VH-VL binders against o14526r1to248. Designs and how they scored, part 9

Target 1, 248 residues: o14526r1to248
Amino acid sequence: MSYFGEHFWGEKNHGFEVLYHSVKQGPISTKELADFIRERATIEETYSKAMAKLSKLASNGTPMGTFAPLWEVFRVSSDKLALCHLELTRKLQDLIKDVLRYGEEQLKTHKKCKEEVVSTLDAVQVLSGVSQLLPKSRENYLNRCMDQERLRRESTSQKEMDKAETKTKKAAESLRRSVEKYNSARADFEQKMLDSALRFQAMEETHLRHMKALLGSYAHSVEDTHVQIGQVHEEFKQNIENVSVEML

## First folded at step 1 (VH-VL)

Design t6 (framework fv_traxivitug)
Fold by ESMFold2-Fast, scan of step 1:
Structure t6 (fold): chain C 248 residues (1-248), chain A 120 residues (1-120), chain B 107 residues (1-107)
Amino acid sequence: as target 1 above (248 residues)
Amino acid sequence: QVQLVESGGTLVQPGGSLRLSCAASGFTFSTYWMTWVRQAPGKGLEWVANIDQDGSETYYVDSVRGRFTISRDNAKNSLFLQMNSLRPEDTAVYFCARPYSSEWYAFDIWGQGTLVTVSS
Amino acid sequence: QSVLTQPPSVSVAPGKTARITCGGDNIGYKSVHWYQQKPGQAPILVVYYDSDRPSGIPERFSGSNSGNTATLTISRVEAGDEADYYCQVWDSSTDHVFGGGTKVTVL
């Protein structure tokens, strides 16, 4: 009897631990995403600054020579590349703010989840406690019944019979209350375990959905920058072709 | 470059008041939860209070609730702990600490602490 | 209410593995963080969220958390690892709770 209840409870409790451990990893992945984007933004900023320096170098080319128009083409192209990477840096910094804002919302959700987990664990302890009381109440009732039967076989006074009947009746009431407490505690335990499992699943799904959306924003920002870089390159090639050939 | 510097610790008589300050630098202070943790001489660490990014949510350990007030000034990158009705058992080194990447669960950056002694 | 129990001290020989336990009812359902503190210095975060390490912390530091016990493991211990170590959890009823601390001595 107790074997079935304890065995099934133990299996469910192990699953509960595994699911909750998975949920606890959510904030870690949010932080890791923010760190990755921050490092990526630093790379873009570094590139932008380096390109701006190259633009200044191009402006120091030979201004009186036949190559002056080509140095101007390099300068303009370098400036535009620096701007593309600077714009990506700013977009990534904005995305970091979005990730951190989501992190704040996640913290509030985790606080509520923690309170519900405590409630579920309390139900487990209550069930364990009342499970220990039920066998004792049952044993007491059976002992009272056996005593009453023994007195019935013995030629005893009506007063002794009345006392035994009263004790058995009180033991029966105690047992009924113990059974009621056990049934109530078991129902509460089962409901809270189910509710917790469904909540953990919903939290994991919601987190994955948020992470996918944030990664999508990252991918879109990078793609937009690649398109702009491609346009700068095409403009650069066109500007080279438009430089007039000097006749000497 | 990222650092927290506490100040204000001194000797105070029981029943007295004291305000601690923590100056933050090298990070965007306004985006982080902040906390105060104390350590009595020769004893372990004890969390005291934490505060959210804009100061709208504050939490305290039971033993200081109603006596201590945590606050912040984001324009000055400063965290404060106002301590009232001080008791001898409040004697400790008080650290300000920053939660890991705006998370309030773990503390990655700590100041060196400021000593508060409550005695006659 | 959420008392975290750590052994007062742990002794370990250089190059061996030190294990510091943090006991608490159902601590496996909580996220455990570990701090190292040397005399006269502020604590340093060495392990967070049960098993992750901050940048700059050697791979010799690792953690686990299951059931009623969380463990900080320091492999290939060095003299410089001698310090007090504290576990910490967040709990909805108590907010942040620290363990009593474990003094690790490298002999």
Scores: ipSAE 0.000, ipTM 0.393, lowest interface PAE 20.4, mean pLDDT 82

Design t7 (framework fv_traxivitug)
Fold by ESMFold2-Fast, scan of step 1:
Structure t7 (fold): chain C 248 residues (1-248), chain A 121 residues (1-121), chain B 107 residues (1-107)
Amino acid sequence: as target 1 above (248 residues)
Amino acid sequence: QVQLVESGGTLVQPGGSLRLSCAASGFTFSSYWMTWVRQAPGKGLEWVANIKQDGSEYYYVDSVRGRFTISRDNAKNSLFLQMNSLRPEDTAVYFCARVTYYDFESGFDYWGQGTLVTVSS
Amino acid sequence: QSVLTQPPSVSVAPGKTARITCGGDNIGSKSVHWYQQKPGQAPILVVYYDSDRPSGIPERFSGSNSGNTATLTISRVEAGDEADYYCQVWDSGYDVVFGGGTKVTVL
């Protein structure tokens, strides 16, 4: 375990968790959008109901005299406005269903993402373990080499020299295996971290595009209603002009 | 692959108690809301109770509130329904089902075969 | 809290279209899910979120939902489609509501 390796892996783990936390906020924003549209639909429904009540006032206007045709024009206009806002309410309710359906898809994607996170964290654990063992294997090998060199300088039997050589060879093989395990664990760790980062970025980009499309649908529905309201107003003005003052 | 198996249903006298179990396999049990749905002989489906992934939230139909308790053991992939003060009207086949996504008002995508509870004097 | 009304039964000839209705006040503002249940078997989800189909469910099954009525449509009906069908919604407060069920008979 080297000082710099320890700090490097700590920074990588922190970055991974920050990115994963950001991705997990996606479904929350989807639910918040649904809640916003739900409140907006309630406003439209309230307006529609209020206009329907106002239309009844026009309907109860006197049927006698010259003003009766204008009460009818007022009633028709008020009814049409109530319908415009009721239609928007229904469109927004449909949009809420689209948002919730998308949210369900997000949760499935997030479940798969969570399973991959476990795999990445396992790779971190493996690399950490091998990183701690590698320095110990290296130290053991160096100690065996030093012992063999010391015995070579001392007046020592061939039997003792052979024994020391065997220990050194075994330590060298152990070190070689530790290095191979480290290199494999590091490659696996780096690949999984890169794959996770790219997947998180793709998920956030896809989410933003989808949210923009849903907001576009919201904007389109509201715009359509504004156009219809404008048309109702123009018809109202035209209907007033068309009421004849010749009553004979 | 995904399987839910209910057990514990039997004949019980009115006022008695019974505990139902549901054994889940083939999916990550701890990641899903779970529900109990019952069906009286020759009648339709009636929702009984829901429970959150970690067991921290649970909801009941009015007729069983205070009498039934839903719980889960994620380590054992098991769902439970403790039924107390049983009434003849509680006689039904009890199904365990998986709630796909509770927060998004989803449907129930997998169901067990059910376990019959008979409450009779 | 909400009450969902289904016709008790629907009869349909093989190869024709069966329509099962689910009535409820402003049900068009809710997401409707549909289940198929054959005798002695557990229910199976056949349509979810008004009109979507789970993997493995034939295209003959479709759904719609507007105003006060949701409809499950089974086109080109087969003998194997004979079953009880239930609609389901979520009510405010996290409660689940099922319709009374419709027995579809293929004659």
Scores: ipSAE 0.000, ipTM 0.471, lowest interface PAE 15.0, mean pLDDT 84

Design t8 (framework fv_traxivitug)
Fold by ESMFold2-Fast, scan of step 1:
Structure t8 (fold): chain C 248 residues (1-248), chain A 121 residues (1-121), chain B 107 residues (1-107)
Amino acid sequence: as target 1 above (248 residues)
Amino acid sequence: QVQLVESGGTLVQPGGSLRLSCAASGFTFSDYWMTWVRQAPGKGLEWVANIKQDGSEKYYVDSVRGRFTISRDNAKNSLFLQMNSLRPEDTAVYFCARSLEWLPYYGMDVWGQGTLVTVSS
Amino acid sequence: QSVLTQPPSVSVAPGKTARITCGGDNIGSKSVHWYQQKPGQAPILVVYDDTDRPSGIPERFSGSNSGNTATLTISRVEAGDEADYYCQVWDSSSYHVFGGGTKVTVL
């Protein structure tokens, strides 16, 4: 992450493309997290349903007799356990909403990123074009200088000398404009490439922070449920102990 | 002798408000999730809202969220549905029902006779 | 988008067996409940938790639930079984979801 911008180079723009493809994987991982949590919530819902069915078995126990109070303890405990898992299902569904909301914000940020990528790619094309024209402009100027010198040595007419001088001055001006355009295009290219690299790094860091926060929420919800389950278990043990063995 | 009795259904104008009540008897009301289910004339059953035993959790079908409020008074064995910003589409017989056993994922084993709400100008 | 699909109507002769289907994606992983409703009356729970019957419901009523289809079976059908029948599941995101209903006609 700290060396991200320093490794952003390449004549064929390979580094830029690799970093951009990495950034585009972000929304896919966000969707995959939402899908994982949905499956996890379904597991909790299924568990809750199964525990409720098990509680019904305890409810069907003989209501008369010495063991009846213990069947009631089993039923109460099983129902409370089913509710703990139902509550976790609801918390996970709320978390899915948070993941999806982040995903929407992420897509908006990625749309802006795509617009800026187009700008950077345009700068690449401009620099490429100017890079092709500069050598031709330089060679043309040199050829005009050589032609002017040859005509001067051959003692040609003043009109022909004036024409050659005019062509050389025009070629010199063209070369100067080409150099200025190249320098401008190069500076624009370098600035946009650096800006893109820093933006990609910031996007990946932001994505990782969001993913960590969402996983933290997931962990917290699961932990809260484990604490509640532990309390149900402690109540279960206490309720067993509180059943009297004395006869009426 | 376990029974639920709804009341409060009447004709109201669109945009109006209405409060429905459900009186429970013959069972320990505070032990059950309670539900409102509606049925438009000639149509099928549609769930409207759920409330947990102690009133700590409340859930609504999307079409009524923000407009309807479910509540309960366990001391009076009563369930309520406050209906605001009523629409013609809310016209239905509203049933009060309790969840079988203590949990909402079981079906509804006790139903009231329903109260008719008509939303029309 | 949880939706339960029921046939609009089923016709059955007295003494024969009526079968009402309830279709839904992965419905076999959910608890399915069945209600009987006669005109102008409140629904009555006839089968809950896929297969169980409430006290007072005849053993002629039975249910099954597997894969994408739940089925309410009424054996030895009587004239008094003529009614609308609704399937229902509980889903943690959609809560109570009802099927569209099936009108059972005994002829």
Scores: ipSAE 0.000, ipTM 0.425, lowest interface PAE 17.4, mean pLDDT 82

Design t9 (framework fv_traxivitug)
Fold by ESMFold2-Fast, scan of step 1:
Structure t9 (fold): chain C 248 residues (1-248), chain A 122 residues (1-122), chain B 107 residues (1-107)
Amino acid sequence: as target 1 above (248 residues)
Amino acid sequence: QVQLVESGGTLVQPGGSLRLSCAASGFTFSSYWMTWVRQAPGKGLEWVANISQDGSEKYYVDSVRGRFTISRDNAKNSLFLQMNSLRPEDTAVYFCARDEIYYDSSGYLDYWGQGTLVTVSS
Amino acid sequence: QSVLTQPPSVSVAPGKTARITCGGDNIESKSVHWYQQKPGQAPILVVYYDSDRPSGIPERFSGSNSGNTATLTISRVEAGDEADYYCQVWDSSYDHVFGGGTKVTVL
């Protein structure tokens, strides 16, 4: 989602950890979807088996009587309803297979993501380390400058003045290198953080698209079953109407 | 982390009874079919029994039907195998496995326990 | 009751390809799953639904299923691949049917 980038800079590296935690919930939601569809399929199979059993009751109705043709209509209708729900059960089981296959692909993608996260966290550690050392390098340089200035005021020997100047120049060079390391580490940190944010957003968007597609398949399967059930009921009504009435 | 731990395997004399248990953790136990698979020393894998999510459906290999009873307690995340009238042929390592069953043509065992050894001998 | 036939053993040199067959009448109509079992250990799933791999299983493992024969292929075989391999199908009787197993030996 687009709001991922908005919280990145507000909490040092905490925002990164929060966003990464959200991304890690993706595979869990995929497994939860599979669990839901599995329970839903069980409901449909239970209905199918119960309806098939009920159909046998219609088959055991009084034969050869005036009501016998209507028992046949009940039997045919009940068998067709049982079949509709059994077919939905199989469609949902196929969908579970698709969900689990997507889940395995998702885990593979997350493994690669984890490797990149380690790299980003390493950049955070490097920046933290340099950030702690920079003030010490600055303090050392300032102390050397103060020492050199004190020696000038006390009219010390040229040899001691040269020694102090050399120490100050070395401290200045050390500070310059520390600043360069900080700038380099900060640039690396900022680039990796941005790359991670974009990757997390892309992963969440891709996951949402996949979940929507799987839910769409679920909806289509259910809708197809409702259409078939409607046809069975229309046929049932027509079959009732077609039973002849003869007055003996 | 998905974990299955079997227990109860021991030495039993022919005609005796034994109850095996499998403790499940790290997943929604009540949403999965569960299976017992055995392996006799130096032999291959043999399916023994499976049980549906709610325990309403139970299936057995012919050689144990009537002697073994599979059951589960979803509140305790536990699977059981009650073995009666044990025979020397029942000697095997018994594995508990999580089962991804699809009624038409597929079902696979994605996580297995370490197994528990049952020896039926005098 | 379906019967799945596997060769009892397959010998392969390191770096070569091992092929393990699983024969069954009209096995193409079923989904075939493959398990690896090392001595003293529980089996682990290496291929499911004919050709899909669980996360953590190397790409060297692949599967196929056509006609009356399903095949597990292990390319660039390593010493660590030495194990017993079992094929398995789900029967319409709500049964898991296992093959007899194939012992893969890496010379």
Scores: ipSAE 0.000, ipTM 0.381, lowest interface PAE 19.9, mean pLDDT 82

Design u1 (framework fv_ustekinumab)
Fold by ESMFold2-Fast, scan of step 1:
Formats: structure tokens, C-alpha cells, sequence
Structure u1 (fold): chain C 248 residues (1-248), chain A 118 residues (1-118), chain B 107 residues (1-107)
């Protein structure tokens, strides 16, 4: 094989390894997402519990005083805020289960991918080996042809001429076999490289779609909670307005 | 409160153009995908495509690619489904639905009945 | 395209019954499946997303389960308002595809 052929195949191998490395990072990002959501859920749970404790202060306010109706307004608002954050905690915990379930499926797919990668790398090694043998077979055949031609010119014995002819025929057969092996190995290598590249691209696209969907669920849950919090605040303001100052 | 309000029923002849609308309210219009689903009379649901209003990125079902066009007008929080030349086989109920990042359709419009006959 | 097949196509049940509807995907879709309820002449309503997550405002008697290719929607104690057609939908791969629907009728 030429220098350019060897250089080209080396670049293809490097590109394959780079793409495969990228694919292998997928499961790590899935685990990192689960970890992030878990910490976020803990924040919400902590807030909910703190607000529930705070509502007790409003509940234990002076029940017979003129401020009693406003203590009730604080209690109701605090309880509703605690509930909003508790519901978000539950939603985030459910989302973590979805992320982990996807992670399990992803690892199974990656195991199959790894097995296919080994097959592709084996094809690379076979092609490399055959590529090194081909020039040697060609040189051997050429040398046998030259040797046979020299003996023909020298009017050597028939026995030596027969030996040279046999060696040339064997070298020709060896060269044909080497060419067949090279063509077969190259075709196998090219097909497996194409299949692997398409598979890696599909895996990365699928992973990005799954991650976007999971982040969408996270965003949706947070948005719902913000809307509910806004409603609680509006109710709080309205409940204050509704407290009568007339005692008739 | 999240709402998707669709335009009224349409009666058209084959070859005519049509543009139906779906107006979103009560949420960040540019933060959610919006999908279109067809339901032939007495049949099940058939996905047409989805559009992301933030950048007008579209994904069409192969069955509908080139047959309809999805678009949005962010200034009035409205999505559109358009035909250049209607066919009798386009007769169906058309739904728009909000899709949060490909997770499924959480809120649906009331539907627009399109009848194409000559 | 991923084919979604629902079983049964129709089902008769009484109020208070436990109802189970199944959905099978022709290829693995992980948990990327939603369930919708549609009453006659009305728009579909989202019930479940990500195979098992209940949509806001949906009664707790509805639940979803499954992963990969086999999925189930369960109504633990059927109510009069639950008589409708139910659809599953995969969103693992484009194009998005729906099941043919399961009509839940009064026994």
C-alpha cells in the first residue's frame, strides 16, 4: 500500500474513536441530570417542611385578639405554599425515576454498541494486516518473474527452468489471494465504518431528544409550581382585603 | 389558565387554499412546541407535525411533508396550518396541541372541522 | 415508522370495575409513551406522559405502567365520566404515532 493509503486509514480510525468517545459520554450526562434533579427536589422538600412549621406560628397566634383573622390568612397562605413545594418535590422525584429508567435502557444499548465497535476495530486490524502483506507479495512475484527471465536467457538446465516456473506460478497465486483478501477486508471495513458512523449519529440524536424531553418535563413542573405560587399570592392579597374592620 | 383556541369550521372546494389558526394563551408561547393532529371522521388520531414557535423549527410526518405548511406569528401567539390546494381527502377534524419538549401533548385546542367537497 | 397496537379495540365495563387497556410498540420506545382520553365530539385530553406520570388535574384512579414495548393504562375504579375512547402515543421517534384507540363502553 502507499503512504497516502496508510495515512488515510489512520485518520479514519481516529475519527471513529472520537465519535465513539462522544457516544460513551451520554450515560454520564444522564446520571448527572438525575443527580441535579435530586438536589433540586431536596431544596423543594426543605422549603415545604419549613413553611409547614411556619404555618404553626400563625395557627398559634392570639385567637381572641383583633389580629386573629389576619393570622388565619397567614396560616392558609403558608399551608398552600408548603403544598405547592411538596407537589413539586413529588413531581421531581417521579422525573428522577424516568431519568434512571432511561439510563438503564441507554446502558443496555451501549453494551450492544460496544460489541459492534469491537467488530469494527477487528475489521480495521484485518485491513491493516492485509495492507502490509500486499506489497511484499507483489515484490516476491516480480522477483520470481525476473529470475525466470534471467534463467531463460542463460540457457540453464531444464530442471532449473522448471523450478523457476513453479516458483513464479506459486508467487502469482499468492499475489492473487492477497489481492482478494485486501478487497474483501476493505469492503468489510468500509461497510462497518459507515454503519458505525450512522449508528453513533442516531444514538447522539436520540440521546439529545431524550435529554431535551426530560428537561422539558422539569421546566413544565417548575412552571406549574410558579403559576400556583402566583395564585396563592393573589388569594393572600384578596383575603386581606376581605377582612372586615367593622364590628357590628 | 392555559388555553388553545382554534379558528371556526371551514367548508371548501378542491383546489382552494386554506389557513387555519390556533391561538395560545396563559403560557409562554415561544417556550413550548405546538403540534397538529388530524382525525378523519370516525377514525383515530394521525400526527401531522410540530413547530417550535421560538425559532420556527419544524418536524413533519413524512405523510404530510409538502402537503401542508406550519407557521407561527409570535406577536399574536398564534400558530397556523396551511394548504395551498385542498383535496377531498383533507376532510377531517384538525387539532392543535401544546407539546412540552417532545413529552406528549398536554393541552389541546377544541378542533377545527375542515370539509372539502365539490 | 413505529406501529402502536392497542388491545382490546373495544371493552364493556360497569361503574366500579378495574379496567386495563394495553398498548404495544413494534420497536422499543423506552418510557416515551402518552395516554389520551377522547369523549365523543370533543378534543382529546392528556392523562399520562412518560408512560407512568399523571397529568395535572387527572384523577388518581388513572395509572400507567410499562417500558420498552409493552404498556398498560389502568383505571382502578371506573366512574361514569370515564366512558370514552383511549389512545396511546409514542414520542421516542419521529414520526410520532398513535394507537388505533380502545373504546370503553357501558356494559
Amino acid sequence: as target 1 above (248 residues)
Amino acid sequence: EVQLVQSGAEVKKPGESLKISCKGSGYSFTSYWLGWVRQMPGKGLDWIGIIYPGDSDTRYSPSFQGQVTMSVDKSITTAYLQWNSLKASDTAMYYCARDYWGEGFDYWGQGTLVTVSS
Amino acid sequence: DIQMTQSPSSLSASVGDRVTITCRASQGISSWLAWYQQKPEKAPKSLIYAASSLQSGVPSRFSGSGSGTDFTLTISSLQPEDFATYYCQQYNSYPLTFGQGTKLEIK
Scores: ipSAE 0.000, ipTM 0.361, lowest interface PAE 24.0, mean pLDDT 82

Design u10 (framework fv_ustekinumab)
Fold by ESMFold2-Fast, scan of step 1:
Structure u10 (fold): chain C 248 residues (1-248), chain A 122 residues (1-122), chain B 107 residues (1-107)
Amino acid sequence: as target 1 above (248 residues)
Amino acid sequence: EVQLVQSGAEVKKPGESLKISCKGSGYSFTSYYLGWVRQMPGKGLDWIGIIYPGDSDTRYSPSFQGQVTMSVDKSITTAYLQWNSLKASDTAMYYCARVYEDFWSGPYFDYWGQGTLVTVSS
Amino acid sequence: DIQMTQSPSSLSASVGDRVTITCRASQDISSYLAWYQQKPEKAPKSLIYAASSLQSGVPSRFSGSGSGTDFTLTISSLQPEDFATYYCQQYDSLPYTFGQGTKLEIK
């Protein structure tokens, strides 16, 4: 069972490792999402500050004259755009807190997962160990049986036959115990592998659902801001129209 | 039905000889080891030894070697435990028991005699 | 010689209780361990052999477990007739040796 056992366990371990590697990518992607949103928030904050400066230029460009009302329209519009982008910055900062909170819960789940992985790998080691010893126990038993048969053919005394039988029984019991240890180790290994695979799948699905929800919040925040920007632009057009040529 | 029937209670004086018996029935007497176990009043079990009735080969506990003799009479399927000179410290219940073996179990005591009480007092 | 140590030396329990007693060998005896029950003024009776095999006629509430050096006898639901002294015995090598006994008494 040595050669086939090694091939079987190698393939199972590879599959397990692939699944576990995928699961370990979860916290990395959570951190990367937080980093992305952080940079995105910085862009919005930079835009807000730049637009506020531009608004001041509009306020200083024309101290009086026929164009004063149009400069006021630019100033108001610029200030409102700066505010829209500042509000998005704050929304993104709040989202970063949500991502980080999720990351902390994810790490707790991963710590428990790591403990179970260690347990599963221990079961693999135990199974490998008993698998290596089983052929030796079987060989010893067979050798005792052969010795007993030889003594039977040589017309040995009943006492010597009984003693040989006792040695064969001891070897048989040793083999029986080795088989029992193998069966127990095999059952433990298979159960832990199945439990790990199901846990990994559940963790991956939960992570995907969480990431989708966080991206949904990001999309909603951006969309809400774009709606507000559109309102500012519409007000800008109306304010321009309200400045009559007859007044200038 | 396997039975081990032991001889009756004995009351002896120090220095006297004694031979107690254990008769087996319901099985092949010469194919199983027979063991002897001592139990001092209020104490646990002490293994004395085993004898193979087929050829009278014996194995004693080191504590009993030279103090007691095991023997058998195959013609009446009976095992014996014998003292040449009893001492007060020999006062105990003595059990005989069959040593059973099968393919998986190895040797253990499966059937016990009812016991023989030996009292040695002046 | 192989030393057999039982614990506890005595135990008080009530009918219906789950009772466990342990036996330790001073060296590896594989599964070559037997358990015997002795009622007051009676001969011992074989309960378990090969550490875990029930002797014919013994109720299923008795079970044995363990291997190597550590062994346990368990009575899952104690009955009035189970109050007795229990002995373990190794038969891996000569001389065969008994534990000192565990006396199970009514609580």
Scores: ipSAE 0.000, ipTM 0.354, lowest interface PAE 25.8, mean pLDDT 82

Design u11 (framework fv_ustekinumab)
Fold by ESMFold2-Fast, scan of step 1:
Structure u11 (fold): chain C 248 residues (1-248), chain A 123 residues (1-123), chain B 107 residues (1-107)
Amino acid sequence: as target 1 above (248 residues)
Amino acid sequence: EVQLVQSGAEVKKPGESLKISCKGSGYSFTSHWLGWVRQMPGKGLDWIGIIYPGDSDTRYSPSFQGQVTMSVDKSITTAYLQWNSLKASDTAMYYCARLSEWYYDSSGPFDYWGQGTLVTVSS
Amino acid sequence: DIQMTQSPSSLSASVGDRVTITCRASQGISDYLAWYQQKPEKAPKSLIYAASSLQSGVPSRFSGSGSGTDFTLTISSLQPEDFATYYCQQYNSWPLTFGQGTKLEIK
């Protein structure tokens, strides 16, 4: 078994519950990621709207003055910055759709997992039940043996002795069955617990891989936007320099 | 909470087959013996047999051996009592009951009972 | 087979009465005896096991006694809900056998 499986295997039923609870946290983290990206998109949208408003102020600058060409440079740069942030907003909104699509896929996987968990929980209950009953079966057998020995010492009738022997043999058969039930239940429990541990580990690893990929997409979108902003800034500097000071 | 829920009443003709059910919940179904008891109209309780759901091991009363079949489906925690060919004399209330967890010798008291399935066989 | 015989087959009593019903086995069954209560058109309910041990949830007015072949079920102060048929059952030997029942009716 992997470290994850080995860690929870030795903790009995509590380990299974803790591990399954951890798996259930997956969809919660997916929702939290969507919420984070949604808030981040709102920040970008707010910036875009503010820059567009600022661009209009530059556009309303004095059109007949010597400063008019510089107002145009500010307008063009402000419009392009607003566009960069609007495009990031759109990319983040698309990413939110990807996160939600993954969430739907995750829900289907968790539904199937829940159905399989029912079988594992039944094995847990079976083992618990037979574990509680085995000592009682053993005690019953011992009591029958003691009763038979007492009757032997009392020199009781053959009929009473035969009855006690039948009772003891019946108790012995019961004990044998209880031991067989326990061994069978324990083997089934161990196999199903191993299967569940491996399944939960695979689900957690798959979830982590998906989350990393989604975060990678987020990082790439932000990085691409930063590159575009840098290009807008370079154009802004060049456009300032290109405004002529020599007038005809 | 331990519950045994049985299937609904049946009205059949002689010669027909029938399978009635008993669904267990609230306990480890596969670790307890489950018994079947017949009660003829206006009569007392008559023991049919018991089954261990974990491995489908059965023990029938001599008077019912070969007349009826007990079986179980562990996946839905349900036990069955089946007839291949019903007789008018099979008309009775049929109860399922769980053998007390305190006894392992396949002979013991019953602690929880199903509500019963009335089977009426008439032409 | 071990035959279980109950007496009386029926009795009439009033609320508040002390009621005793008996069960006799055709051969010794130690303390492997259970008592069940069945109300009209209802499933039996477990009352007592091991001759004298009360099932969980059963009122303390019910008590069982006896060993070997002779057993008794006692209701110390009869309540309206106690009017029912009572059955004894031995589980010492196969096949399991029930008594014929004792019907407890309102006087």
Scores: ipSAE 0.000, ipTM 0.381, lowest interface PAE 18.8, mean pLDDT 82

